# Miniprotein binders against a9bab2, part 22

Target 1, 221 residues: a9bab2
Amino acid sequence: MRQRLTVSESKAIFHKEFPFVVPAVYRRLVDELIVELNLLKNQERFVADGVFAIGLTSIFLDFTKGYKPENQKGILLEAICKCTGFSASNLEQIALEAKKLANGLNTNEIKSLITDNNRDEKESTYKLINKNNHYSRIIAIGIYKLVDMQSNGFNKEEATENSYLDLVNNFGYTKERVEKDVNLYKSSLDKIEKALELIEMNIKDEKRRNKERVSRTKPGQ
Short names: E, the ipSAE of ESMFold2; O, the ipSAE of OpenDDE; V2, 0.75 times the mean of E and O plus 0.25 times the DockQ between their complexes.

## First folded at step 10 (miniprotein)

Design s7 (at its last look DockQ between E and O 0.91; V2 from the best seeds 0.00; counts 0 for: pae E 2.3 > 1.5)
Fold by OpenDDE base, look of step 10:
Structure s7 (fold): chain B 221 residues (1-221), chain A 120 residues (1-120)
Amino acid sequence: as target 1 above (221 residues)
Amino acid sequence: SDEELRQRAESLKESGQFDQARDIFSRVVQRYPDHAKAWRELGRTLQEMGDYQRAVDSFRQAISMNPEDVDAYKRMAESLRRMGQYWEAIEMYWRALEINPDDEQIYRALEEAYRLYMEK
């Protein structure tokens, strides 16, 4: 049994794998993912399936929209995954496969894809969409994103903002729980976007002040 | 003096007289509403008594006056956890870690709060 990594140990690995400074605005994201992924890795009922992978990759993408330089984002995700015993490349692939599987399907058709993880069946086939997976906010967001991605496709039926809730019971969770976590996710995204806007404004103001200072120091020869 | 009152309250706690200690701190915070330490001590006393809701309220006051009070955040988080408010507990642990990022004890408590949150 691989000895569970402490958060401190995972962070030490993270710093080895990501030799760059994480901007302050993204530190909480990184820390939260490290804590949560470490915890999930050690849960017996946890499967890193397609829904999980969609959730994780979406969280990462959404919260790192303003991350600069852009070329470090891949390394950052890889470092977060490595330090918690996951593979970023594998998760991205699984997420892609799950997205492809659900592509063009309505909510009812997606319900048919949700399969019980009968642990007893040695079915060698990696199931992309599992029922009764160990719950996390990442799974909740994965469910949300799975449905949200479909609304942009063919049947613009009024995917109401809450269409994902129709699948929640099929996954084995309560609507209230998933909705709470999705709402918290949305709220958190709004907060970080506002913070990023403020940072950008401050940078612009500083640049302006610096230009003004430089212009004043040029002696009128 | 405030220090004498604190010492008296501590002595009362040592003797198991938590109600009396609570009353002392309650009087102190009424007289000195901006006394962050008194609010924290009141919260601690209430927490020890199992009055977690009032403890949380007291710690909130302490934090409002001293936003860098790591101990108040930790104790508030613990009280929230005891009340089954796991998400709020998680948030308070993260606030504590923003101030003290290398506190392993907070991380352990945070992990437990996450575990409980995921199991609920």
Scores: ipSAE 0.740, ipTM 0.867, lowest interface PAE 0.7, mean pLDDT 88
Fold by ESMFold2, look of step 10:
Structure s7 (fold): chain B 221 residues (1-221), chain A 120 residues (1-120)
Amino acid sequence: as target 1 above (221 residues)
Amino acid sequence: SDEELRQRAESLKESGQFDQARDIFSRVVQRYPDHAKAWRELGRTLQEMGDYQRAVDSFRQAISMNPEDVDAYKRMAESLRRMGQYWEAIEMYWRALEINPDDEQIYRALEEAYRLYMEK
């Protein structure tokens, strides 16, 4: 058996690791992540670093808000990662550590970290970022979210919606590409949030209508 | 008359006479603008001729008449890919998968489109 998996082989593994039905509203998220992760696993220049891990976990959490039952969310992420050769627990751990590191850095400090080829290995057991990592939409979201990790305080600058663009060239990407992917992400997130709102409204309306029908059929005590 | 013209245009397309097939399919859709299959076949003919933009426009018309036409979405995506519009192609492939979720050929096409998108 070769180590490189086709998307079909990854999906077969996914269905074994996640033996539940994925609700329709989440199916594209799941399938798209499997496709993208499978491709990235096969790329020699790809590194699952802290920025990538922030991107992946942020995308998953943002798009699975309201996923029921809640206990299946962790199994879902585990299955997506495992079927493409990643470890969900490892990625969640380095994403957490990268988020904590970003909260202690301003934008200029992050730029220095990106370009510092002399960084002491013993000061960093987990690389927050790699310059010139293999580009993906996931890492674009990681860059976007990285700015949101900055905390208030004397060393914090006020982040704006577009502040992340100041970092893009330091990563070795074009602002046009990253901005496009971030805007697509925001649009997709808005669409799924609206879809979930409509689903919840329809559920409430049907429950109210059913409750009214039951009340009409049981008039006596 | 219409069915005979359409069948002749299909035969011309299959024999590689794309200019003549295009002209006949164009007349059919002009006379019958709600003819979803004729729009799709016009798009297929234009695609074979390398006229990807007009192919996309024709497939869009076919889709507007029949939003469940998996083949039209797949072929529109292929034409978009040929034009270097990779994200737009990806979106059309996902539309096709919403209709036919088990199509292995679409997932292979998606892999290629994502790869090209990431490299561009």
Scores: ipSAE 0.494, ipTM 0.768, lowest interface PAE 2.3, mean pLDDT 83
ESMFold2 (binder alone), look of step 10: mean pLDDT 87; pTM 0.857

## First folded at step 11 (miniprotein)

Design x1 (at its last look DockQ between E and O 0.79; V2 from the best seeds 0.73)
Fold by ESMFold2, look of step 11:
Structure x1 (fold): chain B 221 residues (1-221), chain A 120 residues (1-120)
Amino acid sequence: as target 1 above (221 residues)
Amino acid sequence: SDEELRQRAESLKESGQFDQARDIFSRVVQRYPDHAKAWRELGRTLQEMGDYQRAVDSFRQAISMNPEDVDAYKRMAESLRRMGDYWEAIEMYWEALEINPDDEQIYRALEEAYRLYYEK
């Protein structure tokens, strides 16, 4: 029997492993990853594969752009992973190896790589796909990012953006489900980017008003 | 008076006479469309009756007038979940957690909503 953590128990571990304040704009990211990772960890046969690892690390990187202080981002990811029973260093290694495996390949070559069940090469230790994993939005983003890492395009920007859908049946998912979840991801990124812009504007306005107030009080002190 | 009408509807709701409570709460919100509590109680009544779409509409009205009403977000999310609108339910649970960030009951509901979302 595996140990099962509640979200409450995972959050207690998270706060121990990340003893810093998480800025409000990032709190949903942290809590949502904890919820989704707990759900995945409770699967009987979940195995962290390349697509999952790429998805998780990409989501974290995209949503924590601009995180201050910068030096806490690695600690934050480690805490999120540890509190849900994952190893950030292991996942980062899996993502790195999956990126190396797919580097320079077009979509058809990636399809061939995914469907080659008789490949015996030991240097390809990390699985790109584990077919027994339950579907997750993290996996959907991994599929999307896997294709996005093809550094081949000049004139095919729209094709690159949507070409990840050509891989969906190799993962056993519907194109509609994956596309919906990728679009939700993009929408969520737009929302946090707007929120960060508004926070920056408010900080600048507060600093300007404080400078004006200090200037008035300093001469009359 | 309006308080007497609302109190009668609340008593009917608590006694399980949801049809009568719904009709009275509907009259209150038609006469007083900015009455946040009446919208919330109409939503609760409709939810008990299984009229989840109208419950969602009523909770949305309550939220528009009191955007810090954690109960309205939680109940709206539950109605959305019952309708199979799992992602929308997930979003409402996150709104509730923004206001009350350590509510274990919301996290349990949220975990279930994610499971259902992936199952669908």
Scores: ipSAE 0.633, ipTM 0.818, lowest interface PAE 1.5, mean pLDDT 82
Fold by OpenDDE base, look of step 11:
Structure x1 (fold): chain B 221 residues (1-221), chain A 120 residues (1-120)
Amino acid sequence: as target 1 above (221 residues)
Amino acid sequence: SDEELRQRAESLKESGQFDQARDIFSRVVQRYPDHAKAWRELGRTLQEMGDYQRAVDSFRQAISMNPEDVDAYKRMAESLRRMGDYWEAIEMYWEALEINPDDEQIYRALEEAYRLYYEK
């Protein structure tokens, strides 16, 4: 049994794989993902399936919208995954496959895709959408995003803001639990967006003040 | 002196006289409501007594007066965990880690809190 990595060990690997400074506003995101992924890796009932992959990649994307430089984002996700024993490229591929599978389907059709993870079946084709996967907020967000992605398609008319809740029971979870975690996600995202706005304002103000200072120090030609 | 009161209260706790220790710190915080350390010690005493709700309230006061009190955050988180408030405990551990990002003990406690949160 591979000895479970401590968070400190995972962080040490992360710093080797990501030789850049993580801006302060994104440090919590990175740390949260490291903690949670490290925890999930050690859960017996956990499968990194399509819903999980959609959740993880969506969380990363949503919380790193303001991350500069942009070319480091891929390396950042890779480092987070690698330090916790995951493959970013594999998860991105799985997420894409799950998105393709669900593309154009309504909520009822998506329900039919949810299958029990029968570990005992030898020929278990990799199931992209599993019922009774080990629960995490990442799974909750994956369910949310899976439905949200469909609402942006042709079937916009029927998708309500809470349409994802109709699938929750089919996944083997309670609506209250998933809703709570999705709401926490939304709230956290709002907080980061506000923080980024404040940072941008402060930078603009500092630049203005610097320009004013320079203009005052120029001797009148 | 505040230190003498603390020593007395600690001695009382060592002798199992938690109620008396609590009363000492309660009097101190009533007299000096802005005394962050006294609030923390009151919270600790209450936590040791199993009065987790009052402990949380006391730690909250300590944090309001000293936002960098890592110990208060940790103890507040532990008290919240004991109450079954796992998400709130998680948040308090993260606050503690913002102050002390290399505290492995906090990470271990945080992982446990996440585990409990997902098992509920």
Scores: ipSAE 0.782, ipTM 0.883, lowest interface PAE 0.6, mean pLDDT 89
ESMFold2 (binder alone), look of step 11: mean pLDDT 87; pTM 0.851

Design x2 (at its last look DockQ between E and O 0.85; V2 from the best seeds 0.75)
Fold by ESMFold2, look of step 11:
Structure x2 (fold): chain B 221 residues (1-221), chain A 120 residues (1-120)
Amino acid sequence: as target 1 above (221 residues)
Amino acid sequence: SDEELRQRAESLKESGQFDQARDIFSRVVQRYPDHAKAWRELGRTLQEMGDYQRAVDSFRQAISMNPEDVDAYKRMAESLRRMGQYWEAIEMYWRALEINPDDEQIYRALEEAYWLYYEK
């Protein structure tokens, strides 16, 4: 009995759960998340913890800022998660809890939270910020975004672009690996933002030309 | 004609004379540097010979002239994977999927490339 979903099987479930057309500009986001989540679901060391959840929800929100219609975004995320064996609502709640835990903390305070695990026994099953989770670029973005939460909690003029690197070794990863994946993420985000800008310019140009055609026609066309 | 040279090089490749096929395809692309098909066939020949770096360079030329050649992207990705350049292979597989979105073979190769990328 097969217990692991192929990407093709997950995509079949996705289309049942999201019976709408995904605009071409977002298709890679959707397909890449399905591939990544399928891979991670099958990894023994993987835990869908708070850093992972922050990464996943942040990636989705960043890449779907321009998504129309807006009311389909929640259904889209839910379908991506469900077709790979995750719960979007569970992950969103875990991300929220991890953000609250790290809110207002500086880098040294976050380091202590990761390494010390100062939870009592009744909370030991709720490890939101784990050392040595199975690495993925989703977790890399989670670490990066964790510093954004810190900056919003402190004077953000004191945080630097690279402050997230101070945490990387505490998670059990190398700075070079995480920095590479964060830079790839930023490049991908810039590409989709530029693609959306081009789409918007073409729509405006077509509206202008169409108004000019209508204005030139005789009454009663 | 250039088609006759290409046919001869392809025949040499089928007979296992990869060195000679490579030399002919190399001559064709020197003479006609914007010949997308000749660059792709040079890349395929170099790939059969295990010369993955020059195969990648040839496929890149073919792609620059014919950006819709899904086979060139797939073969470039395979060569990059064989060289241990896993993220670059991943990117080429995604470009191939933009052209042919339902290719199950590409998704299987992509899953393996992500696995390698994270484990190495």
Scores: ipSAE 0.641, ipTM 0.809, lowest interface PAE 1.4, mean pLDDT 84
Fold by OpenDDE base, look of step 11:
Structure x2 (fold): chain B 221 residues (1-221), chain A 120 residues (1-120)
Amino acid sequence: as target 1 above (221 residues)
Amino acid sequence: SDEELRQRAESLKESGQFDQARDIFSRVVQRYPDHAKAWRELGRTLQEMGDYQRAVDSFRQAISMNPEDVDAYKRMAESLRRMGQYWEAIEMYWRALEINPDDEQIYRALEEAYWLYYEK
């Protein structure tokens, strides 16, 4: 039985795998993902499927848009996954496969892809889209992003802002729960965007002040 | 002194006289509404009495006066959890961790709160 890693143990591994300073604005994201991924890893009914992978990678991408330096983002995701017993590369691949599978499909066609995880022993076929997976906000966001990605495609006309809710029951969840978690995600994203804007403004102001100070200290020779 | 009041209240709690302890802290916060520690102790007393809503209100006052009060956040989170307000509890634990990021006890409580949130 793989001993359940504590959050502290996972964080220790994280710091080993990510030997850089995480900017303050992103620390909560990192910590939240570590906590949640650790929790999920220990759930018996949890499968890291395509919907999960889409959710996780999308969360990471959306919340790290302003992360500098950009070349550390991949290492950051890898460290988060590794310290919680996941593989970033595998999840990225699974996410891509799930996106490809759903590409160009309408909501009804996507419904047909949702299959019960009948653990019938025999069919080793990794199901990308599972019904009744252990619920998390990551799954909720995965469902949301799965549909949102389709709306940006050819069938833009019919996708309403809440079209993802039509799939929720097919996944085995309640609309209210998924909607709540998606809304919390959106709200959190807005907060980070605002925080980043403030940081950028402060940096610009400091640069301006420094330039002004340097210009004043130049002795008129 | 604040310490004398605390000692008296603790003595009252040890004797099972929670109502009297509550009343002491209630009087203190009425007289000194900016007394952060008194609000926290009132909240703690109320929490121990099972009056979680009033406890939360008291902890909120304590936090408003001392935004770095880790204990107030933790206790507020616990009270919220007891009321089934798991998301709000999670947020309070995260706030506590922003102040004290290495607190393993908070992480354990946080994990439990997440578990409860997802099992509901």
Scores: ipSAE 0.778, ipTM 0.881, lowest interface PAE 0.6, mean pLDDT 88
ESMFold2 (binder alone), look of step 11: mean pLDDT 85; pTM 0.827

Design x3 (at its last look DockQ between E and O 0.85; V2 from the best seeds 0.76)
Fold by ESMFold2, look of step 11:
Structure x3 (fold): chain B 221 residues (1-221), chain A 120 residues (1-120)
Amino acid sequence: as target 1 above (221 residues)
Amino acid sequence: SDEELRQRAESLKESGQFDQARDIFSRVVQRYPDHAKAWRELGRTLQEMGDYQRAVDSFRQAISMNPEDVDAYKRMAESLRRMGQYWEAIEMYWRALEINPDDEQIYRALEEAYRLYYEE
């Protein structure tokens, strides 16, 4: 019997779990995460480990920085995860543990965290940073963020921005694939940030025009 | 008569004579470069011939004239997929979904495109 959900079925669950309107600027983020997570749930070799969890939570936070009301962001992430068979709370905890493990480590020390796994011996909750996981763009961002967040704020050395590529082969992926996916992510983030700036500028311009109109009208009418 | 040529080309396409249909549709779009339907039919003909790059170019012209043409986005995505340009196909499916949200056929095609993208 079939036990996995279509994207259409997952979206039906999403709308039940998130009974609010998603602003148009965030619709692709939500729908694309549902598609990506649905695909990963069906992959036998995939493990929702610390690198994946860092990637997913980072993507969500980066793209929802402007989301209003703020208290719906947690409900939104919960709905995205639940409708695809993941637990937001579990993933947030795994991301936190992986961040603590990697905190303050240099590149060579991060390489030592990368542990070989196979399906038969795997325990995902114990091993937070795994080699040869089923590749996903979310994992690419996890690798990028893992190194980016471990950079000391006062030490900006050569190729710090691209130093995550030094780890890619250790994870079992190609530099070309990961770099492409990280660059696509950066471009998408820039586009949503610019869209949000334009929306805010339109609101500001409307308020300015309203103030000028009210100022020309005598008060008390 | 451009309508007679267009009708002739559609008849040739339906009978499987794609080379002749392509040549006629190419003449129509050269004479009438803003003819969105002719660009789309040229793209469909080129798809049947396996000329996916020229099909994509033709669909892009159709879209530039009618940016709401969901079918052109979907067909362009299929041609891109057949060339192994999976991310570009994914982007065209997302553009189609901006026009027709919740289209189950597009989501199924999108899932397959992601699968192929990751298997590359």
Scores: ipSAE 0.675, ipTM 0.824, lowest interface PAE 1.2, mean pLDDT 84
Fold by OpenDDE base, look of step 11:
Structure x3 (fold): chain B 221 residues (1-221), chain A 120 residues (1-120)
Amino acid sequence: as target 1 above (221 residues)
Amino acid sequence: SDEELRQRAESLKESGQFDQARDIFSRVVQRYPDHAKAWRELGRTLQEMGDYQRAVDSFRQAISMNPEDVDAYKRMAESLRRMGQYWEAIEMYWRALEINPDDEQIYRALEEAYRLYYEE
């Protein structure tokens, strides 16, 4: 039985795998993902399927848009996954496969892709889209993003802001629960975007002040 | 002194006289509404009595006066959890961790709160 890692143990591994300073604005994201991924890893009904992978990768991408240096983002995701017993490369691949499978499909067609994880022993066919997976906000966001990605395609006209809710029951969840978590995600994203804007403004102001100071200290030669 | 009041209240709690301890802290916060420690101790007493809503209100006052009170956040989170307000509890644990990022006990409590939140 792989001994369940504590959050502290996972964080220690994270720091080993990511030998860079995480900017303060992104520490919450990293810590949240470590906590949730550790929790999910130990859930009996949890499967890291395509919907989960879409959710996780989307969360990471959306919340790290302003991350500098950009070349550390891949290493950051890898470190988060490794310290919690996941593979970033595998999750990215699974996410891509799930996106491809759902590409160009309407919500009704996507419903047909949702299959019960009949744990019956025999056909270990890795299902990309599982019904009744252990619920998490990551799954909720995965469902949301799965539909949102389709709305950017040819069928833009029919996709309403809440079209993802039509799939929720097919996944085995309640609309109210998924909607709550998606709304929390959106709100959190807005907060980070605002924080980043403020940071950028402060940097610009500091640069301006420094330029003004340097210009004043130049003796008139 | 604040310490004398605390000792008296603790002695009362040890004797099972929670109502009297509550009343002491209630009087203190009424007289000194800006006394952060008194609000925290009132909240703690109320929490121990199972009056979680009033405990949360008291901890909120303590935090408003001392925004770095890790203990108040933790206790507020626990009280929220007891009331089934799991998301709010999660947020309070995260706030506590912003102040004390290496607190393993908070992480354990936080994980449990997430578990409960996802089982709802």
Scores: ipSAE 0.782, ipTM 0.883, lowest interface PAE 0.6, mean pLDDT 89
ESMFold2 (binder alone), look of step 11: mean pLDDT 87; pTM 0.854

Design x4 (at its last look DockQ between E and O 0.87; V2 from the best seeds 0.76)
Fold by OpenDDE base, look of step 11:
Structure x4 (fold): chain B 221 residues (1-221), chain A 120 residues (1-120)
Amino acid sequence: as target 1 above (221 residues)
Amino acid sequence: SDEELYQRAESLKESGQFDQARDIFSRVVQRYPDHAKAWRELGRTLQEMGDYQRAVDSFRQAISMNPEDVDAYKRMAESLRRMGQYWEAIEMYWRALEINPDDEQIYRALEEAYRLYYEK
C-alpha cells in the first residue's frame, strides 16, 4: 500500500522536480492543485478519466497564461503531477482522447458517452467519461470545459452559457453543486487576470521611472 | 486595569470557566474595540462554548485589527467547519497558509475541509 503522502512530503518532491522559483501570483494555484490531487489520489472511487484530465489541464492552462518563462510551464505541470502520484503526459493524452471523442458532438450525443463504471466488469476498456466519479471541482470544470469546447466548434448556435448543466445529472451530480464550483472557478480566474494586469502595470511604471532617472543622471557630455 | 481584566479573562478561560471569561472579554472589546487580542480570545472562548457564529464574528474582528493573525484564521476556519460552511473554512485555511506556508497542521485541516466539502 503506497503510504499516503502528506502535503509537506508532496511539496518536498515538488521542489525537487521543479527547481525554479514559482512567482508569488501562481503559488496559490500550485498549492491548491497539490492539495486536491493528493486528496483525490487517496479516494477509492476516484478515476483519473478524460473529464478529470480535461479539467486539470484546463485549470492549469487558464491560470498560467501569464506565466514566465513559458518553457517552465510544462515542467511545472509535470512537477505538480509527480509530487501527487500522477503523470502529466498521461493526463494530457487522456484529455486529448476525450476531446477527440467529444469533438463535434452535441450535448445529447455526449450524454450517450457517459458510462457507469459499475456495470460492465468485462470490458477492460479504459472509459474516458465516467458516471459517478469521485466529485471534485476539477471534474466540475472538466464538464464545463467539455461542453465549452463544443460550442467553439460547428454547433455554436445552440450552446448557451449554461449548456454544461444539462449533462450534470447524467454524470451523477447536482446542478447546483457543479454550477457553484464552475462559478468559483470563473471568479478565481477573473481575480488572477486582474492581479496579472496590475503586476504588468507596475512593471511598466517602474521601467518608465528607471528610464526617467537614467535620463536625468546623464550629464550633457 | 484593562490588562488586569484581560488577564483575568485568560485565567478563567484556561480554567474552563468559559461563561465568565466570555463576559469579561465582551466587556474588554466593548470598551476597547481595537483590542485585537481580546477579540481573538473572545472568539476562542465562544468556540469552546459551541457558539460558532459569534466566534466567527469575533475572529473576523480580530483579523480586521491584525491581518497576520494565523490563529484567528485557523480558529475561524474551524468554527466555519463546525457550522457546515466548508468552502468558507477552506478559504480561511488558505489565508492562514499565506502567512504560514509550512504549517502542516493547517494542511491537514484543509484537506479534511475539502473532503467534507466534496461529500456535501
Scores: ipSAE 0.787, ipTM 0.891, lowest interface PAE 0.6, mean pLDDT 89
Fold by ESMFold2, look of step 11:
Structure x4 (fold): chain B 221 residues (1-221), chain A 120 residues (1-120)
Amino acid sequence: as target 1 above (221 residues)
Amino acid sequence: SDEELYQRAESLKESGQFDQARDIFSRVVQRYPDHAKAWRELGRTLQEMGDYQRAVDSFRQAISMNPEDVDAYKRMAESLRRMGQYWEAIEMYWRALEINPDDEQIYRALEEAYRLYYEK
């Protein structure tokens, strides 16, 4: 029923669906998402839920900020999803509906949404969490980002950053696990931002040296 | 000479005499601390003996001298995995893939390492 693709098979599909060069700074992001999505797809009864969809789309957007050309970003996400048996448009819709559901809610209201087991909703895709899903770092980021959404319009920036831990047990995970994975995420974002800054500095230095070369081909320049 | 001593240690390792090979490789790296191959072979010997922490330390020395040694990264990752340090093993597998991007064995090891990481 479900395809059980190797990572190599998924990467072959990815390169067919994304026939462009992935800049080196983004290669690990792409390959790591393929590995993690294959792992999730191979789980019995995995069904994409709101926190997973928010997590995946947030990770992609955060790490691809500054990706050029801009028009390839949508194709890139679609290729990553397709090569692992997911639909990018479906996941983006699930994330949108989950964001709408959580919009303007306080922590206790979000806890109530998590404990609502009413699977007879018209669209099960807007449920925040599927109890059958195994934990992943993608889900951890989904929980983290969900709390950031509830803090809009209020001045509680420090509480927002760490308040996601208050919800972790309601999602069925440990605070230690989720906090570790959120911290790894933040560290990875810092690393890619610094790598992009260094790349931009090297481009500026090369343009300056080329301009100096052209200027020095004239006598006394 | 160090070449003769190194070759004897390799022969002992290949014959399964790991404790003698370890002792000789240890003498080689003490006398020649920049001998990248000796550090890697010491790490491999320690790995066979189940001394995973000292294997990791030896592979780290080999990597510091030859940062493109894919085998050292892969074996370091395997030793880290055997010690239950799954995230650290994942990072070493990704470093190996930066050098050799299409290694199917590394991707299979990565999938297993992620699975074990989530099972904690």
Scores: ipSAE 0.654, ipTM 0.833, lowest interface PAE 1.3, mean pLDDT 83
ESMFold2 (binder alone), look of step 11: mean pLDDT 89; pTM 0.889

